Miniprotein binders against q8gw64. Designs and how they scored, part 23

Target 1, 233 residues: q8gw64
Amino acid sequence: SSSSQSLSFSSNSFSSQPESELLQALPSSKPKSPPLQLPWLIVGLGNPGKKYQGTRHNVGFEMVDALADAEGISMNTVNFKALFGKGVIGNIPIMLAKPQTFMNLSGESVGQIVSFYKIPLKQVLVVYDDLDLPFGKLRLLPKGGHGGHNGMRSIIDRLKGSRDFPRLRIGIGRPPGKMDTANFVLRQFNRQEQEELDHTFQTGLEAIRILLLEGFNKSATFVNTRKSMEQLS
Short names: E, the ipSAE of ESMFold2; O, the ipSAE of OpenDDE; V2, 0.75 times the mean of E and O plus 0.25 times the DockQ between their complexes.

## First folded at step 10 (miniprotein)

Design J24 (at its last look DockQ between E and O 0.20; V2 from the best seeds 0.00; counts 0 for: pae E 4.9 > 1.5, pTM E .751 < .8, placed apart)
Fold by ESMFold2, look of step 10:
Structure J24 (fold): chain B 233 residues (1-233), chain A 81 residues (1-81)
Amino acid sequence: as target 1 above (233 residues)
Amino acid sequence: GSEVEFVIVIPAEDQPGMLRDIKQAFADENVDIESLTPETDKDGTVEMTFRITAPSQEAFWEALDRIYQLYEDLEKRASDE
């Protein structure tokens, strides 16, 4: 493409005018620590396309879709290589994303969103399928590795190796018999499993609301102490 | 009413006119700035905390998107080198 202009910035900030700019704003009558409302990014992982719809690997997409529906958030924007929606829960700004890359390139999407909106990593929740949990079980963790999940590996790599972002793991169980894990995650849930996942998604919605409105510890207590759908059935 | 309060944190920038442009983005969407305070976080960077009242969440997001576009434009100019 055409012309570029050489741009060079020194290590400067707006600190050169702090006093005059601050005098135009009403001073806070009560000192405050960190801000009360920070934007969150909630990412559901999956593979794009109709042939992956309903697969175990796309359960993260389904969780985010359930959240969008329940909170009245439209996912009308196609940007950052994602289907993308913006809204609020309470007074907390949130962004919902379903990366439309291949699973192993999910970090390209997440990285672009995080960079553009300057989102702190602790405010990035990734929702994905987990082979190490019984079907329908949820787990909320504040950080961790990728556990062999290609989408999580992509995100960690793109975030310069950081694993300090929360994840909501959705248990899909392990493959039956001698089926390898790659084939298992691409199999579709049957009708009964999908029915049971509706309950899992409702629990996940509540866990996310508690996370945003009351904090990680209360959400983790809520979701991590509940019985899995397998234990209830 | 449908007015909504937000508290947002925006990194301080030493670019002439950036704070004016940020204030203009809020004003263009009828978002009131109730307070603006600078704070130094644990790594020594200065962040500006805005307490605002928006007439709707849509107005808030429109203003915020304009603000983040200003920062993206600065990043693009720097990376062209």
Scores: ipSAE 0.166, ipTM 0.589, lowest interface PAE 4.9, mean pLDDT 79
Fold by OpenDDE base, look of step 10:
Structure J24 (fold): chain B 233 residues (1-233), chain A 81 residues (1-81)
Amino acid sequence: as target 1 above (233 residues)
Amino acid sequence: GSEVEFVIVIPAEDQPGMLRDIKQAFADENVDIESLTPETDKDGTVEMTFRITAPSQEAFWEALDRIYQLYEDLEKRASDE
């Protein structure tokens, strides 16, 4: 009686679990949407024409020209009674303007630009000559009056008496002796004064870059804490 | 030039056609204008936010100038009606 032991081959079904490769969807780094940006307006104050070039009252024009040159912005557009350059500093759209009105009518130009481009007054920087600051001294302020400056008076009047726009003041000092203020601001700089102003403009450029990219408080700290060159000699 | 992208806000008075007219004005240009969600301020002022993508900075400024001109022309028409 030969007992045939039936060897039951247990078929081990290797269930190959498919390794679901979790394709970790690399978070598609959606390019961060560019920050909300409004155009800035930087206005230099001066009088048009060759007879006013290099005069104390035109130092606002010279600062805007120095900014245009440093940033590669062509001042070739004529509109709103101004000479314009349009460009970008970092990621910020910027308009540079030199009103081609007489100084006392600068507000006609600035008012038209602000109205057309709907520019908030906090993004209107006005650069101008100041008798109450030492020569070559910069001062950045968030607001203020005109201080007797005819261009600033015209701008404030055209902005319905608003004074809540930033201003970069460039010191030209007080007239010597009994000289009339109107005659003093129409004097040209001498060579030594021009060489000192070139350093002032380089500081002004950096102050404007800081204002645009890092905000008012950092720029005001940078400008207003610097000693004048004359206070170091 | 390198392609540039800017997000701009234009304060718009409630001009029901303005967004359509802007999109139509640029439909055939190499400048893309995407309207972001308009926010209504508490005072009823509608702020129109646009993303402008342009092939250069020059093309961006040309587009921006045209948008502000279209805006001024719409404001004038609405004041004459």
Scores: ipSAE 0.665, ipTM 0.831, lowest interface PAE 0.7, mean pLDDT 85
ESMFold2 (binder alone), look of step 10: mean pLDDT 74; pTM 0.636

Design J25 (at its last look DockQ between E and O 0.23; V2 from the best seeds 0.00; counts 0 for: pae E 2.1 > 1.5, pTM E .749 < .8, other shape alone 2.741 > 2.5)
Fold by OpenDDE base, look of step 10:
Structure J25 (fold): chain B 233 residues (1-233), chain A 81 residues (1-81)
Amino acid sequence: as target 1 above (233 residues)
Amino acid sequence: GSEVEFVITIPAEDQPGMLRDIKQAFADENVDIESLTPETDEDGTVEMTFRITAPSQEAFWEALDRIYMLLEDLEKRASDE
């Protein structure tokens, strides 16, 4: 009676667990595509020529020159009846313009620039003198009328009556006594007024930087909430 | 200077071959121009988006000016036909 011991070969099924290589999708730090950038146009208003240099009506030119100097932008290109500088603030391409037309024809220059570069009016900052603001006072507005200012009138008219562009107003105050407005805006600043305006320009520079990098509402808050130096004394 | 990169959107009239003509104008230059997907608005205005890579800010502005000149010349030709 030969007992055939059937050796049951237990087939150990090696369950090869698939090592699911968690391909940790390395977050493809695709460098965030640079934000969509449209060129900004910053226009200072004034009259060309030595006789208008340092006059109340040219304070818009002085603000643009102060911005050009602070950002290392050369104002050496002549085109569209303007003196131009091209540069960058942070990552924002900017054009600085001083129309070389008479003040009442500033819209001819600005209209050509806006048309050629296809600049949206929300990215056209106009800097100009304002009689209805105290001396050295800044005010940033998103829109508005010309307020009797001939340069602003010319721009609005050339932009088909559009008023929906930002403006930085620099206060020059009202004429003293019975002085004619046209004669007042053509007076040069005295040394003390110029020294006060240098502080105004530094505030204006920072307001423009905030406008470009952080948007209109932050810049308007920064500018419009500041007391004038005269209100702190 | 340091290399600069900008992404610029320019509104233009829808013109056949405009994107090709812009790319061809810069094919042999030290300025790389990548056209991103153009979007057409409901009014038939094409928003042309470009990535411009240039060796300097000056080279970028020169390239940008040339793009705007080319666009103006294309728009004039389309108005004369």
Scores: ipSAE 0.634, ipTM 0.821, lowest interface PAE 0.8, mean pLDDT 85
Fold by ESMFold2, look of step 10:
Structure J25 (fold): chain B 233 residues (1-233), chain A 81 residues (1-81)
Amino acid sequence: as target 1 above (233 residues)
Amino acid sequence: GSEVEFVITIPAEDQPGMLRDIKQAFADENVDIESLTPETDEDGTVEMTFRITAPSQEAFWEALDRIYMLLEDLEKRASDE
């Protein structure tokens, strides 16, 4: 038996090759940090329907839509209880999902995708709104809890309590005055905020590209060392 | 359209004929296999890394979806009963 690499280059077109010879060709490579050539899933969280369009709670949907537009990925297919798109960045296959289940049931969608495509959880990026970050600030974390976010709770619960998946948190700030949190997240961004979020989304696109092509640590350094107020001013 | 190159890693299975079926899924979409290497991850699980050339991104994803459907079917069969 020979290596499957050697056999494929030396064979004539008519020659039949036993399958067992290919299975016997095991290289001894043991990379400490293998190339990221497995498919990625990038999930943007929000609530479906016209009444929730443009709300702070849907900023994850908007981030994924910006990514889809930048990469030429159509998000018009419904699959796995999500608006779902497939594409590539460089030579890395990616899947984009916007669960259409309502926020608190997002895990039903994410779980189906992860199970079907056998996605390692370290290659599941979840993008969502965060009350504990200033407006427009981004944070990339490799794992963690749900922080009271119902979509993140749903995903963690569906993944049997696993917290070992990266997240890109998008700061929406905290409610002004006497406005309660529930009303705040369901309010729409005004025109100025939407224009400022365009810059946030461009930074997020770059962070995601670095994540896929260069790894988590370089992306986290890029995103987490930027100051939100400098980003907004 | 322009040809596109990919490197994709797919979980290995002990079932006879799985590699044949994966190769057929690529062939059905005119995806050419440039090389095939088995890889062992840190916990000892074997994965198959394919270096391929697809006639389009759509052909690549169609082949890949067929492959994941094959893996799903094998898991269903193994878990039956």
Scores: ipSAE 0.464, ipTM 0.774, lowest interface PAE 2.1, mean pLDDT 81
ESMFold2 (binder alone), look of step 10: mean pLDDT 72; pTM 0.605

Design N10 (at its last look DockQ between E and O 0.24; V2 from the best seeds 0.00; counts 0 for: pae E 1.6 > 1.5, pTM E .652 < .8, other shape alone 4.157 > 2.5, unsure alone 69.397 < 70)
Fold by OpenDDE base, look of step 10:
Structure N10 (fold): chain B 233 residues (1-233), chain A 80 residues (1-80)
Amino acid sequence: as target 1 above (233 residues)
Amino acid sequence: GEKTYEVVFTVPGEFLSHMKGPDGEHMRRLAEETGPEIEVEYDPETGEVTVRITAPSQEAFWEALDRIYQFMEDAEKRLS
């Protein structure tokens, strides 16, 4: 009677320890601040020098100075025949420029800035005096001609005849009586006209902020639908 | 603390055509020449360039951005 010893192979159950998946916490990507857009150029038109300060033809300079003051931007950089201030409104880099050429040569400065910074013409806002608008009246347009304005003519000519850039027009009204247009645009504002323009500049500031942050259509609606103060009296 | 400012601009096609390599080697050189505070990313499909500038202030950001624009202008002039 051969006793077959049954070798009981004890199956050692390898307890597979659960590999704790180290969830490597992906470093919480700090919410990338929304990218800054391409720079905008905001150009005020005027003539340099004390004799042109506070004149109708320099209201574009006054609007840019009011914007610089409101946004804390120092107009202390001299380049491309302009005074410059550089800053940021929201997430948009902005350049404020006052060409230090005579008005009829403003395009020389603007053309150099646009060329150097590769600025799309849709991001070049020109602010200037307009005889065809009532005093203190703002109008924002996406494009257009120069309307006889020598600074705007110079800019269009230097931009190879392009007219497809936005413009903020500030009404200075028509010359009284038989006064020559060239003499009229070089007349200083009186105190009452200056006080009315301060309100115009505050509206202009908000229009520029809306243009940058909310786009052209909202800004144009905001500016162009407002009644002038004279139409409310 | 330092802030990162990201700007997006399109590199002019003329500039790209004269710079060696579709692979953004030109943008790498731009970052290396402008300083360690500048990162440059190139999209070959759009031709868009994303520039990330690590700067302590808005002034320092604009100084870095001006260096980039000056480098691009000087490169364009060397290639013309």
Scores: ipSAE 0.587, ipTM 0.787, lowest interface PAE 0.8, mean pLDDT 83
Fold by ESMFold2, look of step 10:
Structure N10 (fold): chain B 233 residues (1-233), chain A 80 residues (1-80)
Amino acid sequence: as target 1 above (233 residues)
Amino acid sequence: GEKTYEVVFTVPGEFLSHMKGPDGEHMRRLAEETGPEIEVEYDPETGEVTVRITAPSQEAFWEALDRIYQFMEDAEKRLS
């Protein structure tokens, strides 16, 4: 047979027929369902704790917080080793996560969420700091390596080496002089840099909305062809 | 009027009876406790089950969706 069979359940205490009896007797006569709408997971990377607040390494946390604020999503739930928020944009369920492990253990959190919610990896967006992009520049990529980023390494390792998930890279600039990269990423943004990042976050919000509502290619075109804050200043 | 939320996703057909429970009891209680109307469609061509959730609020929608994922998690443990 090729007929669809359906059951419905309601909050008014009215119930559908038993599963076996309905599936045997009638094919579905209901209209065709809309296309499949799977949830998205958007992960911002960083380190927990007050001493890491405002550091370059925590810019992923800040991007997710900006998204949560703009979309009215509460980040109050602690689950899956993350500060965790749930919302709906259009008709798309989304989850926002800020892993509360240290950076190098971020994969423990992400892996648990992906497993529990059965999230396809193409719908896992990871947002993180990038040393190889100019300050304030964004880059959206559909897959790739970890580029030496400990949080990305942790996620890739936890996902059995899979690199097939999108990432939104946030440029934090290069270390001055011969400064060690570990020291540089743990430095805080100064006030001027934080003000400039507000523009970067607004662009990131738009890129994420386009990603969810119009698809990866349109979002990548939007964000990857924009002039950086360095070019605008 | 109440705000209505709607989402459609697919679960493996092998989980249908476990997700619904005896005589649809799990899904009936879920809808009653969380508020959404939950429609389950079986596609015999693919063997997949499509779940539609229509909820009176975003909170009810996510409560129902989380409960459905929890049913799938519990079913996976028992079938293993």
Scores: ipSAE 0.512, ipTM 0.773, lowest interface PAE 1.6, mean pLDDT 80
ESMFold2 (binder alone), look of step 10: mean pLDDT 69; pTM 0.578

## First folded at step 11 (miniprotein)

Design J26 (at its last look DockQ between E and O 0.24; V2 from the best seeds 0.00; counts 0 for: pae E 1.9 > 1.5, pTM O .649 < .8)
Fold by ESMFold2, look of step 11:
Order: structure tokens, then sequence, then C-alpha cells
Structure J26 (fold): chain B 233 residues (1-233), chain A 83 residues (1-83)
């Protein structure tokens, strides 16, 4: 079919330049006309079921749950092979999804949502656990590979190899000693780690709000230059 | 709920514009969503970007209308592929 669409007159470009020349004079100036409202999909990755709750691999689920709670969005609806919620931030429509496939099939869910809502890939944010970041550190990237993450591999494969969608990576640290990576990601966070993650999630919520309302560059500056709880402890 | 203004853009093939304008307007009307303005803009690839500025009585009405509109777009895509 040739019915795919853009959701705006222009996309939110991932550029080093400010969003408009009028905004270059002041970082918070309001434009003459309201910004176009661009729908977003925000995906948190994890495995379904009580067995996997609280594991490092499910931290993406927890980030999306925190966002849903903060924005008053119910995640109780099952659709597109996901726990799925709809809401707004400001006047921007957002959809929240926690694929209920197993991790390696997350692309089946994401692909169905993207196809149905005609979402441009630059408006698909995927939130997931990252072994290459210190515990509690966040990184916002505009595109990239899967880094060995099975959920990201599934999404990239389903999107026909496209890597051109933003990701919010949540650092879970590296396995201790000689522990296998697969075993590490399935371990539960302890109580102290869960308390520290609450602060990480609040930072992530703010990064997502800035992303939607102010653009990628401002959000990336906010979240990528911020010191993590690990660096402060 | 409090009335809120939204702007939302839908892209459709230019040849489907008359029917889709009617059906999208009906989806908003069915949810008591008021259309303040509609600005069509033809793209270089034979599509029309239709920008709707709307006032919704609630977030729920807004999303119910949007879901109906996205179903209309899906149905349009399926008809094109079935031929």
Amino acid sequence: as target 1 above (233 residues)
Amino acid sequence: GSEVEYEIVFTIPAEDQPGMRRDIAQAFADENVDIESLTPETDKDGTVEMTFRITAPSQEAFWEALDRIYQLLEDLEKRASDE
C-alpha cells in the first residue's frame, strides 16, 4: 500500500540547530502560532508475567509505568499484543505500550502499532535496559543498533532493518564477576536499587516531556549531561 | 472534562480526499469534537496533509475520535492492497 503518511507539515528534525530561528533568541520563547501536535509512541520493553517483575530486563516496563502514573494514563487495555494506554502531554497525543510478547518478539507489537497509527519512526521512543551504562544512568539517542538487546533486535527486524528511531537507554550496569549477561538481566533489583531507580524515572519523565515539547536536542542535553545517582553516591 | 484545543495532522492520498474529509469530520462530530479549522496542503508525492484544529470536550472524546479516524485510514489502506 502507498497510504503511509507524515503526521505533520514537518517532522521534528534531530538537528544540532534550534527548532526555529525565532527560538534562537530566547530558549523559552513562545512562537506566534501554537506548535503542531505530533503523536508519539513510547514503548517500554520487558517480559510479561510475575516471574519477570522487578528484573533488570523489565526496567523499560517500569519507566513506562512511571510515566503512565504521572500522566494519569491507564495501562489496563490489551491491544496490539501490548498493555496499551493513550493520553496527552501538553496537547501532544501519546501512546504508551508495554509489549506482552516475550522480549525477542517485541517487534510484533511495535510493528502493529506503528502500522495502525501511521507513526513516523522518529516519533517512536523505545525505553530499555542497557548493560553499557552505569546503574541509573540515562542516555537519549536518536538512532542506533540493537547492541545485543533481543527486544531491540526484534523491533529493528520488524521495521525492515530501520534503526532510525530514538531510544532512551536505562543503565543497569555490568554483570559482577563472570556472571552471564542473560542471568544478570533476569535478576531482581534490590530495595536500594529500586529506590534509586525512582529518581532515575523522574529524570526520565522530565526528559520525555522535554523531548515532546521542546525537541530532541534540548532533551538530550538535559538527560545526557546529567550526573547519575551512581556518580553522586 | 474541560474543553481542550488540539492540532492533529492526517495524510491521505489526494484522490481519496473528498470521502476522507467527510468521514473524518463525521468521526469528530460523533464524539462532539468541534472542528475549528481544516487546512489541506498537497505534498509533492500526491498526498494531502490535512491539519485539523479541534476543540474536544474531554481527552476521552479526543482519543475516541482519533481511533475511529485511524481505523478509517487502515480500512483505506486495506482496500488499496486488496485490489
Scores: ipSAE 0.527, ipTM 0.831, lowest interface PAE 1.9, mean pLDDT 82
Fold by OpenDDE base, look of step 11:
Structure J26 (fold): chain B 233 residues (1-233), chain A 83 residues (1-83)
Amino acid sequence: as target 1 above (233 residues)
Amino acid sequence: GSEVEYEIVFTIPAEDQPGMRRDIAQAFADENVDIESLTPETDKDGTVEMTFRITAPSQEAFWEALDRIYQLLEDLEKRASDE
């Protein structure tokens, strides 16, 4: 009686440990900031000195000051015959300038800034008073002539007759009756006119933000389709 | 602060090209500002367009670097006009 000892081969079940695929966390590539635009120059036109503060011809300075205040930009640098401030709106480097030349010499300052910083003329916004627009009315244009404005004439002349830069025009209206234009533009705004201009500056500021971040066409649509307060009365 | 990265483009005379991009990048190698040259050295038309990326820890540091770049460019353009 041959007792055949059945050797029970214990099948060692090799538990295949699942290779945990180390998901190599791809280094979170910081989202490359979108390609940044060249610096913009925003120029307000006016005359320097206390006697010209709050005058119709200085409304371009007031618009730049309102923008500087809203964006936290200090207008504390004196360079290129201008009061100058540097900052960023979103991802757009901006320079704010108030030429401290007389209005008829504004082109000397603007021409120096444009030359030094190599600024494309499409990125030079000039903000100034306009007699041909109703009071408090804004108008954004991609190009144009000086319209008799001495500061704009000086800039165009210094830019070798180029007119292909954007401009934000702020309406100051026409002189009443037979008043001389030169005397009219040197009159201060009254309190009611100043309160209306503060709303104009808020609209102008938003138009400049749209111009920088969303481009000219959107900004021009935003500005040029708005009714002035005078068109609502 | 949030690091800010900016791209600047400027054009210089082609006569000053050899090494100038490195000289610019080296002259502005500040401990806090990185300046990368983004354009290749070879433009054909007697001028070279140079694109730089500035990475700075602040807006102030960015503007200081930018001002230095444009000052160096003015000084180079002046030298090239006086020769």
Scores: ipSAE 0.599, ipTM 0.768, lowest interface PAE 0.7, mean pLDDT 82
ESMFold2 (binder alone), look of step 11: mean pLDDT 80; pTM 0.722

Design J27 (at its last fold request DockQ between E and O 0.23; V2 from the best seeds 0.00; counts 0 for: pae E 2.6 > 1.5, placed apart)
Fold by OpenDDE base, look of step 11:
Structure J27 (fold): chain B 233 residues (1-233), chain A 83 residues (1-83)
Amino acid sequence: as target 1 above (233 residues)
Amino acid sequence: GSEVEYEIVFTIPKEDQPGMRRDIAQAFADENVDIESLTPETDKDGTVEMTFRITAPSQEAFWEALDRIYQLLEDLEKRASDE
């Protein structure tokens, strides 16, 4: 009686645990909503018309034109008694303005733009010529008086005496000898002065970008530090 | 252009807030520009700070929308001064 031992092979079914659970989709970090962006107004000061082109008193217009060109902003709209352009630098909406009033009436244009767009004065940058700065010298200030500048006086007066707006001052130097200041500011730059100003405008452009994207203190440091090194060489 | 998104803040009299919301909603109902009123709004000294998110198909469309919003605000302020 040969007892055939039936070897029952128990097939251990390896239950393959589904590896599917570990693709926890990393929560797509919702792009942080861009920080609250109020429009900036950048105003260049000057006089309208061909007779004032390339004059010392129009260097604020030239700086705004250099900014417009570098940022691809068309200065083709006439509104608020200004030649006007709208664009964006990085994520910041910007308005560029060249008041087409006489210099002493620049505040009428600036006041209308500020009133319509409800622009905080801390976001109104005024770019203008300054007799008390050496030629080509930039200086960024958070506030101040008009310094005898008729355009800045008009703006301050129209802004109800407020002085708490940033300004980029472009040095034109003082008149030589006994020349009258009014006649000096209406003289055109010579070729050498214009070539030096083109470098000033590039520095001014970068200072404005830093002001918008990184804030006033970094921009002021940038503007002030570069020209302290050029005076030490 | 590429689609753009910006958040713009308006400070208006609290009494004008319902007018501004209606005028924006009506003005942009059929436009390719989305205007979302963000909450909460902040009330201070009889004014309200309203924040709008503007989503536009281009920077040009964004500026056109923004100009229109500021025009609606100016028109609202004029109406409130004539009453």
Scores: ipSAE 0.650, ipTM 0.851, lowest interface PAE 0.8, mean pLDDT 87
Fold by ESMFold2, look of step 11:
Structure J27 (fold): chain B 233 residues (1-233), chain A 83 residues (1-83)
Amino acid sequence: as target 1 above (233 residues)
Amino acid sequence: GSEVEYEIVFTIPKEDQPGMRRDIAQAFADENVDIESLTPETDKDGTVEMTFRITAPSQEAFWEALDRIYQLLEDLEKRASDE
């Protein structure tokens, strides 16, 4: 018995019932917010080119690639200044984008996609590296600033200063010693870190599925209460 | 057996709404997408949110129809802004 249609019985006999029983029908006038059947845009941030492959700054690209692979979405089309893919999760249309600008120009790509597909900003998820989170920790936030991240600054600027779009932050840890942040984010993950990130990406995939199918609050509860990879081992 | 039901909403500007409703239906028809129902909701500014429940023969047909519809909406907005 599927719930795609109303299950009802009509067992009342009106010819044998008091008139007051006919007036006991309870018309539903309850306000409901029908589900918005609009596409989601999921953006992974990074820099294009083999030189940047595997760097901490490109972990957003890797998260979106993991999602694309899990959902069977091709990312080979270039459109909107991005490697761009379209698919569904459940019955929800989604678009995946990896802007092929440089990081500080990511807003040019995101803005074009949002404008063309009329995407509400609350259905634009941006996935990126975060120096303020422990390695492998995920945080899902409904809005916020750019935190000094040049890709997020570019997106906020292009969206006319709006900060009202969700973000999935991927913890990359802090630079060791006195290494500056610019050099740190351009260093590649080592083999052990990549293996630990596979677990992080699986958690991120689940968080994104919950976000789309169950809503922000349930996804945020799921992902924001999980331990980082370092805390689990 | 690969047919899938989708629910999708479009916001149709008040300019040329009858033409846009016709063209959206044609975009679905061109991709063999069946319209099971449509539900209009007119906003205070005269725009209409149209919710379509459709059955598509494939995910590819669904997205092909959507892309055509978004192009129609973009073209309408371009014409309206030129006026």
Scores: ipSAE 0.564, ipTM 0.843, lowest interface PAE 1.8, mean pLDDT 83
ESMFold2 (binder alone), look of step 11: mean pLDDT 78; pTM 0.692
ESMFold2, fold request of step 14: ipSAE 0.356, 0.268, 0.419; ipTM 0.751, 0.686, 0.789
ESMFold2 (binder alone), fold request of step 14: mean pLDDT 79, 79, 79; pTM 0.714, 0.716, 0.716
OpenDDE base, fold request of step 14: ipSAE 0.567, 0.551, 0.556; ipTM 0.815, 0.807, 0.810

